# Designs tried in a protein design chat: VHH binders against DNA primase DnaG (dnaG). Part 24

Target 1, 371 residues: DNA primase DnaG (dnaG), of Nanoarchaeum equitans (q74mb1)
Amino acid sequence: MAKFAPVQYKYIIKAEFEIDGIVDREDIIGAIFGQTEGLLGMELDLRELQKQGKLGRIEVEYKRVGNKTIGTITIPTSLKAVETSLIAAAIETVDRVGPAKARFRVKEIVDVRSSKREYIRNRAKELFVQLLSKTAPDIEELRRELEEAYYSKQLIEYGEEKLPAGPLVEKSDEIILVEGRADVVNLVKHGILNVLGMNGINIPKSVVELSKRKKVTLFIDGDRGGELVLRNLLAAGADIDYVAVAPPGREVEELTNKEILKALKSKIPLEQYIKNLRISINNDENKEKYKELLSKVFDTKKAIVFDEQFNIIDEKPLEEIDKLPSAYGIAIDKILDNETYAKIKGKYQLILALDSNVNAQERVITLKDIQ
Below, E stands for the ipSAE of ESMFold2; O stands for the ipSAE of ESMFold2 at other seeds; V2 stands for 0.75 times the mean of E and O plus 0.25 times the DockQ between their complexes.

## First folded at step 11 (VHH; framework vhh_lunsekimig_d3)

Design G3 (from D1 with S99Y; at its last look DockQ between E and O 0.64; V2 from the best seeds 0.64)
Fold by ESMFold2 at other seeds, look of step 11:
Structure G3 (fold): chain B 371 residues (1-371), chain A 122 residues (1-122)
Amino acid sequence: as target 1 above (371 residues)
Amino acid sequence: EVQLVESGGGVVQPGGSLRLSCAASGFSFSSYYLYWYRQAAGIERELIASITRSGETYYVDSVKGRFTISRDNSENTMYLQMNSLRAEDTGLYYCAAKYYTYGKNPQLYEYWGQGTLVTVSS
């Protein structure tokens, strides 16, 4: 099969105009460049794009009707669909040609290379209408919105849960596991195609099954939410090999290409990540208070409920644990098991126990964690 | 000192001819679109002819074929040759020059003359 080189131009923007006066052709072209200057930032500046060969020659055809100039412009571009659509929308902001008032309207964007012109034309019109319905839109926000729409179409659905995934999830021996759809879109945007998303904190069965047969890197946000996702994955029996973490305070869905590559290159084995979490607990200012509360309940067969200042509110025997009030936290003289957790679920934000064989939603600190 | 000065108006018989001039000082016509407007008594100003920077012209139907607009950028002067004058051509004739700048502070520059009176005897 022969390898085809791509043609230089991918799209042609066709727009109509009506100008309230007779004007020179040069001023029509000058208005397009002059009134869009700076509107889309320097990387999409039309004059610069033409110097770089990414925009072709602007062709103008017109006729005179009384004191009006009516016609069309044609602008070839080698840019992608998203950038071409932004430029087309920007042309409609041109409202003067020379001294005369003007109105520009994009009629179509033609795909030079494919027979899918109908789809691209209809989709560009839809996105254009969406732009018109927004007041004073942030240009960077508009770029992100169009990119999201474009890359979302490249995702596949994985498993019976119809999870968002990049197209290489099944073919790759390794996968990158992320929390949600927005993370998948961002990674696919940056060329990471072996990515699989989950439904937030709800761990899908398909994810657990895939993790047992493929090498998995969990890529989590830099905040405490990422730790919850990991805990839930381990509780569900997922086989996680590595953890990559976004910079502190950053989310995977917002990372740049360089940040994604750096985080993935800096991934660490799961066992090391868990060790680092234990070190972080040891540096917690409240560690001594956790020890005090656990020691106070130890070998008493009681549970103690405490407030945010770690003052004891109430104390009861373990057999009466369901009679304790809701509070900031509870300490129990017992291994946290399913039976005990069912009696206290949702009543506390922090659980101190001798050990745990339950994957609780709340933060659990055990004797092992504070030694 | 930016100024437009019309001249060449006066009283003329029906069927006669006049040539109006509009001279600019303080700026060059070469970058400007140029216009002649006419105002009859009790009527708002009407654009009757225009000429682009490259010399393309427009005429309102009532003067087409009888009036000719021209520009001489080397003399900073615009002309209106008025032939086959009629009573309805009576009025005050204004020249205008317009230039639009783009960029961060877009602005329309327009200059107007004070007008020159043309009276076609009735």
Scores: ipSAE 0.657, ipTM 0.903, lowest interface PAE 1.4, mean pLDDT 84
Fold by ESMFold2, look of step 11:
Structure G3 (fold): chain B 371 residues (1-371), chain A 122 residues (1-122)
Amino acid sequence: as target 1 above (371 residues)
Amino acid sequence: EVQLVESGGGVVQPGGSLRLSCAASGFSFSSYYLYWYRQAAGIERELIASITRSGETYYVDSVKGRFTISRDNSENTMYLQMNSLRAEDTGLYYCAAKYYTYGKNPQLYEYWGQGTLVTVSS
């Protein structure tokens, strides 16, 4: 249906007809009124109901098929279900339109309030498919660019680093801290105005200073990148009170209003978040294998590479770490620093080390992580 | 008292034209659906064209593009312009007028002419 009934209508009668001849539209409408006259009494007389506004405009659509007229009628009513059903049944008794024999059948009586929700769902799906069919990558990019342009004008700049912020960041006693500008724009779009963005993992001094005088909720992605931001904030001396986490695999900048509110309401104290990370490692079935490998490399000045079954593939002194083959994992007898990471980046999925000073893209497990 | 009278029939060569008229007396065409039927020898009467009160028309495929139905309510007359006539068009041509009333006493009023002969012969 391309249009919505007015709010006063409760039901729409939809009927089909087949007429054995070519007839004028006015005779289709006239047959409905004329052949139901006196059939249901004065209280349900269709002419009177229309004058009272209880029966809407009768819509007729038809096609010619040879010497036949085939089509549909649509009749909105504000009557209750029983009265609407009686009218629908009366319409099925219409057996002539002008001089031609006719057959009418009611196909459905639609509840207007229920069908409005159904129409919105179905039409939204059609429009979405149409967008994807035309130029999906360009359309999605354009949508994001238009939203960015509109909401970015609502932001303020905070501190000497000119950080992106919502307009309430200075006045609020609580701050939501996010990684970057895109996250700030998304939260402001959804009405979260006490938000402050950072320069990715590079922690601005203004953020550290603000964290010491306000309650801070860090809102992070549900992946490795979000944990890295937290680690760098703590290393810089920021005072983080709570952590809110996007759903697994989701980024803060892409969340819907419901997802944002759910994540913020589910925030937990920093200490509990750290405890949960340690519990996750303790539940890892391979924890004892991590311990064994770290024990084997401890105080040897060596590195060991291993496969997915934790079988040792090769072993070399740390000075020759670049000569080790790519494998599932590597264990090293040192603190993982930038120099060492540059030599092993991308060669392994898992790194076991004594400690870490590095923002590695791979999973890093240290002695502190295994209890 | 009530009559439909066809006129304009006759003998014509293939490819020729005829204009049939149907005049009503005793009632007004304005409320009626109007029809032309054709009956060839040994065959049942066939609807070939119709025109509604508002002027919408129907033609059977065998006459589409060659025949034109029209009505003049002020003259109480209906017409059939027949062009490019063929031997298959030979037959008796009848006009009919039909009107249906609604309400407590519904009635179909249906009037027929006696026919006018059209012969298409080389």
Scores: ipSAE 0.617, ipTM 0.893, lowest interface PAE 1.6, mean pLDDT 83
ESMFold2 (binder alone), look of step 11: mean pLDDT 83; pTM 0.810

Design G4 (from D1 with N105G; at its last look DockQ between E and O 0.65; V2 from the best seeds 0.65)
Fold by ESMFold2, look of step 11:
Structure G4 (fold): chain B 371 residues (1-371), chain A 122 residues (1-122)
Amino acid sequence: as target 1 above (371 residues)
Amino acid sequence: EVQLVESGGGVVQPGGSLRLSCAASGFSFSSYYLYWYRQAAGIERELIASITRSGETYYVDSVKGRFTISRDNSENTMYLQMNSLRAEDTGLYYCAAKSYTYGKGPQLYEYWGQGTLVTVSS
């Protein structure tokens, strides 16, 4: 024989209603259960939640005004804030009590426990995402759209460029700097609120100014694009203190809470990051092949394209560089400038040049990188 | 066959009384909200009284204190006791029964009688 477990309620949902007719109290309660049945799946079904003791007794207070019934309902829950909010929203879909049309509107959700309200707010945001992932597949796209809308509304605009930012960016002494809006949304979604986004490669003036008065951690993708962003920031005069890097092959915008926290905990001083980059190219198993190819083009006024095995596929004078086929890589006998890059952009994964004045999306290796 | 049938209408002098009945066949009143409507010539049908499943009542101001709605679920019948009748009470009186079901096939069940005529005149 089972026994009742103690129940401690966390929240109380208070909703108002107006019904176009006189109705019995029992039918108000019955409509709430009947019209929400199956709406939020079995785990959040109100009848099941009440059976499990996770919803308390629904209390109804009302008065009759002419041919109308108006009043309030009170529903205590032991559910967490996210689940309670979903239940509250479902109650607003109730549009009939017995044969009469009805309108329900949630007025407030009261926090029964008064301590650590800030912690509960932050934790509830994290759990909200978890709950939505358990919703039936037929609303998966809607769930993702609602999540984006919710977290996007928590962003602020920073500076004259109206940069995407978390709500604590101005008050915090330290900021997390990320490449774009999607990165900001993901960090805010996981509770990192002192985050500021940029316009990708173009470095905003507001970012440079902010970097001179706050401690900045640059949080970059685990691939080649992150090094370019750092280079542009330094060239613009930004004062970057630390670098945090997403796991190899991962982008900041797609990281889980655990991956974000691990990357931020593992941040390193800028100077050490730069040193590590130089060590990494020195340990590249293909370094001697890069040297060989650059030596072959040096002082020839030519460009050479090559495959993944570093075999030369084709070779042309620099004047005909746009006539070379797409391949794994290209080596050129000149400084990579904007004009030259425009002719080869997107055709190669690797560019070997004498030097570079360009922030290429591809990996660029120069003579000084391999000395 | 599912139907509502009103009875008890007729001609009565001002100040008099009538008792209207509404009997249901083919379904039980016990699960229904019950209503009396009145339609005078040239006027749209108006709700004048209603009674819930549990017996809670509503009356429009013009009949409050003079009319009494009641239900007898064991006889599947609803009544309207009309006292202190006035010329303005003349009209065709309809009973209605309404119920709503939830679930995957939500449906409003709404049945009306054909009406019984009440004439209040000297």
Scores: ipSAE 0.668, ipTM 0.907, lowest interface PAE 1.4, mean pLDDT 83
Fold by ESMFold2 at other seeds, look of step 11:
Structure G4 (fold): chain B 371 residues (1-371), chain A 122 residues (1-122)
Amino acid sequence: as target 1 above (371 residues)
Amino acid sequence: EVQLVESGGGVVQPGGSLRLSCAASGFSFSSYYLYWYRQAAGIERELIASITRSGETYYVDSVKGRFTISRDNSENTMYLQMNSLRAEDTGLYYCAAKSYTYGKGPQLYEYWGQGTLVTVSS
């Protein structure tokens, strides 16, 4: 005997329509599928969602008034509020049923299992109006904006700097420190409530003070930007206990629940993370190229810019360093100081120097690093 | 090539009957909504009756109860049975077939006949 459990839907989209003609019921349903096909991308394709059981059957009730067909549709969905709102907005763009002109309007989105149905209805309606104001939709960007609006209401402000935080940041003995607001929103979305964000590269005093009272796990992006954040925290005197790293090439703000939990479970002590960084520099495949370029510039009082294949593009005296073109990298016969860095900041991805007195945002390799 | 051809028009006395036919060639009616329009002198063409792909019908009030639209997809034809004709029913009767496609290149497909004249006079 085969036994089925009922599908558990989260939301019901209810929409009204007026059609300037007499049409068949199946053509009402067909117009919804046909005019939304490809509009929201493959992830939100209505036919595929229905095959996956994430959308229920579209139910239609209508009556005929003269040469008009007037009625309602209901669409159950197991999708989250943001995706449900996007689908509801797409339905309002349906303007034909068969050969007849049509107008669809979403009346409400009903929360099947929540006592907070009124909030969702009001917020989805507001976000839909905002969607119509954009020049060209980027579905992924729009989803992020909708999620930020919804989950941002669960955030608190922490400290004098009014840092974005989850509601349990003060009560917890441990905190997860992330770079910015978007990271906090994503972690709160996935139920991690002891999270604190920073507002850029300048390290807030409240973060340094909190790090001395609580166990801190720094959760950073999988690129070099995360390493710079750690360096700045340590220079400010923050007491970081663990480091968790997003998968290579991924940002904390875009991670799934599984990726977040895996990264946090795989956190390592700060001392081990620093050791791994030193080993990674020593094993760089291009180390000999760095040595060659530094050797060429050494004791010349010049700077050399080079491309990604380490071919020299241009060369000038240090006095004219600001006149060198932007390129992949620059090698200088000098200790990198604030004056020199101000002239080259943002023009290169890699800086080779004799030594450095500057915490540059770019990768800096010195003679000590490549001995 | 592709065309609709009306037939069955003519002159009839008030209270009489006519049966109009509309035959399609070069395409199949089965995917189309079908329509009868009429045009009296000096007036724009007006919808009189329609029938959906599944056979559901609409009539304007002035012909409801007197006219019957039907379709026979196997013969690729539709009909308008006109009973209890009045002088006000005089005009040129057109058949039309309409279908709409969705997607990247949305398009309304419309085919029209040339019309058949119905004259109701004593």
Scores: ipSAE 0.623, ipTM 0.890, lowest interface PAE 1.5, mean pLDDT 83
ESMFold2 (binder alone), look of step 11: mean pLDDT 81; pTM 0.794

Design G5 (from D1 with A97R; at its last look DockQ between E and O 0.01; V2 from the best seeds 0.00; counts 0 for: pae O 25.0 > 2, placed apart)
Fold by ESMFold2 at other seeds, look of step 11:
Structure G5 (fold): chain B 371 residues (1-371), chain A 122 residues (1-122)
Amino acid sequence: as target 1 above (371 residues)
Amino acid sequence: EVQLVESGGGVVQPGGSLRLSCAASGFSFSSYYLYWYRQAAGIERELIASITRSGETYYVDSVKGRFTISRDNSENTMYLQMNSLRAEDTGLYYCARKSYTYGKNPQLYEYWGQGTLVTVSS
């Protein structure tokens, strides 16, 4: 027979089984497809993957010993490691073949290209146990968490703070700076290897030092949290060259390959990003109201709460800030710090303050934002 | 303290519509997948719909095309629009948040509301 055009298989799943009954090859294969149907969603449906050529022919080798059928299955895949591990774990959930009870156990996942099989096998076993206690709709979140664990092994540590980094951060003349470890993992997963993570709003000295030696693109979330990270970096003296922004309301750690590439291709010089922020604030229809309220509280040692029409509802000395009612917003005559935020968190939608050292969930507007 | 409060249940005739709400507090609402479950008398709770952080939705076959799950992250509220209601949709409807930790001792954390009753009768 002529050899088919080769498919570049990346992994081979090898599993053992013991079936309490006499069954045929077709029964075993049917049970695998039938009991995994819908378990991993459409992208990882075994029947669909085989139709697409991403899953090879399932090879079954078995012997009949007494009233049992014992053997192995071999499944070649061209899928990535994480998807292969999910399929392997799903196969271990198969507990019947025809009328007979069955036990499947993944023996190993062979890396056709490299010898990373021990990590995948251990992780696949752990995920099999996890899947037994979950609904199918959790698979997308589980995939993200599994990928995070897997790609963490490919990271290096940078600087005295041992920051998470991609393997090319030291060799590259430019880097992509992200907020945290999960962002680094996601970028490395998508082939962006000159990436360095931070510890949130606590700006590491190594990041500031690096920013003065290399070209830096800051890749931030599309919400106010990302804007706060930039502000803290600049206050610490970091030299940021470009800014890339995730789509509105999206975090860098959750972006798809296409979203990452689009955001990075759309990066803009820092100066232009700052100008765009000031234009947006200048066009805010309520800017004069924010300025008026903040000016009114300035140097009074008081806090003022206001409604959606910016009418003052109540005011109290800062020492009594916890006694102010919940409202649309609050203006305070101090820097928003952790202690103050703990007293007002969740009571307001808008916070006007002199400055902020807190990454608040609410919108914060400071004197720096108003000129 | 994680809290989930369902509302909007009631009595409706077959073919009618209801909109359920799930008000959430005590956690970062936008960071979690959210779920609607249903429990009819004498039957275990069943998942009927879910929504991811980015708004991608899932429905079981029995409600697909009739029910619509949505979320409003600015109001920390999830919704379930139920159309073309049938007698078999009668039950107690729960919203849920689930999360899973990884490591040597993985744990599933589940948070449930108290439920809101939907009765479809004529």
Scores: ipSAE 0.000, ipTM 0.091, lowest interface PAE 25.0, mean pLDDT 78
Fold by ESMFold2, look of step 11:
Structure G5 (fold): chain B 371 residues (1-371), chain A 122 residues (1-122)
Amino acid sequence: as target 1 above (371 residues)
Amino acid sequence: EVQLVESGGGVVQPGGSLRLSCAASGFSFSSYYLYWYRQAAGIERELIASITRSGETYYVDSVKGRFTISRDNSENTMYLQMNSLRAEDTGLYYCARKSYTYGKNPQLYEYWGQGTLVTVSS
C-alpha cells in the first residue's frame, strides 16, 4: 500500500485586478507567470512550484464592465508564510495583460489552518511597499528580513537580562544554548523551541545559573569564534554538558533544518570536544613555528610581527606595539588583555601570546595551546 | 508568410451599410486577437473594434451600436458589419493581427493589411 501524503495547502493568496481591455482567462494567467518569471529567483518560479504541487491552480473570476476586465485571483500554496508573502508581493508587480494596462492588488493571504496569522498579512504588505520604494535587496537577504520579523514574535524573554529564547526554554529539562538572537530565531524557525541565546559576549548570570539546573548543549559556529564562546562560558563557571558544532565555515544562524538536526545529533560531550581541540593544535603543520616565535619573544618585553612564511618583519618594545605594521601575525611577550588588544585589533590574522584574557576576533595561540 | 487582405469597401450614401471582410492566411487564425482600424485623411490610424480569441468584442464609442465585429475561425476570416454609416466614417479600413508573448521579455507582434477604402458621400 503506497503512502499517500496529499499536498495540504497552508495559505490562499487572494488578489483583485483591473485590466483596461477585454482579455481572456489564459492571458491573465500567462501574464502572472510571464511577468514574475525570474523575479524571485529560480527556487520560487511559479511554473516550477505548480509542477511540484507547492502552488495550486490559479483560479480566476472576472466580469466585463464596459471596456475593462475586473476580477479576482485565488492561489492556494503549501509554502511557508514568508515565501507565500514574497509570491503575493510579486503578483502586485504585474502591470500588463496582453496589450492592456493592468493593476493587481493582494487583498489578503488566508491561513487555511489558522486565522491568528492575520498580522503576517499586514507585515507582508508593509515590507512589499518598502521594497517598491527602494532597489530590491538580494532575494536571500529579503527572506532573512521577513523570517526574522515573523519568528521574532514567537520568542520570549528569559531571565533578568531579558535573553532571547524559544517558548519552551523554561519547561524543558534540556536547553540548547546559542550565541545570539539570530541563532535563536533560526532554531525556532525550524521547530527547536528549547533554545536560549546569550545576546552578546558578556556571559549572563541567568545562563550560568540555568546551566547548573538543566542539561545544556552549546551549539556554536563552525569557526574559531565558537571556540571562544565556550572558553568564556567555562571561565564564568557554566556547566556545559555537550557541544554541537555547525559545519566548517558556517554560522548557526544560517543553517538549514537538515544541518541543524545533523549537528545536534552529532553533539559530543564537553570533555571530548576539549580533547579534540588540543589534538587539532598538536596536528597543526605550523605548531613548531608558533613555539619558535613565542620562544623568541619570551621574557624580552617585545612584540614581533611576521609574514605567512613566519619570517620576522619587524619588532618593537611592547610600549610601542601600536607602531608595528599590519602583517599576517604578531607574537607578544605578555598576556593579551583588553588594553593591548585595542592597539592591535584588526591588524593581524594570528596572535601569539603567553596567555589571553580577551575574546579576540583573530586566531589566538597561547603557550598552553601549544604544549 | 502572414497575409491579411481586406475587402468589401466602396462608396455608400449616409445611412447605408457595408460589410468588410479580412481574409487571413499564413498563420493559425484562431490563436490571435483581431482588430479593425480606420484612418481618415490627415489623421493617424484609430482602433475602432477588436475581438478576442474566444469571440469577446470591444468597440470604440463612435461606432458602438452601428458596427459589429465577428470572426469565423473555420473560414479564417474576420468581418466588420457597418450600419448607419456617416460621413465621418469615410476612410481606409485596416485589419490587424496582434499577439503578446509572455516571459522575461514580453513583446507585442503586429501585422497589418493594406486596407480597403470606405467612402460615405451623398
Scores: ipSAE 0.005, ipTM 0.503, lowest interface PAE 9.8, mean pLDDT 81
ESMFold2 (binder alone), look of step 11: mean pLDDT 83; pTM 0.813

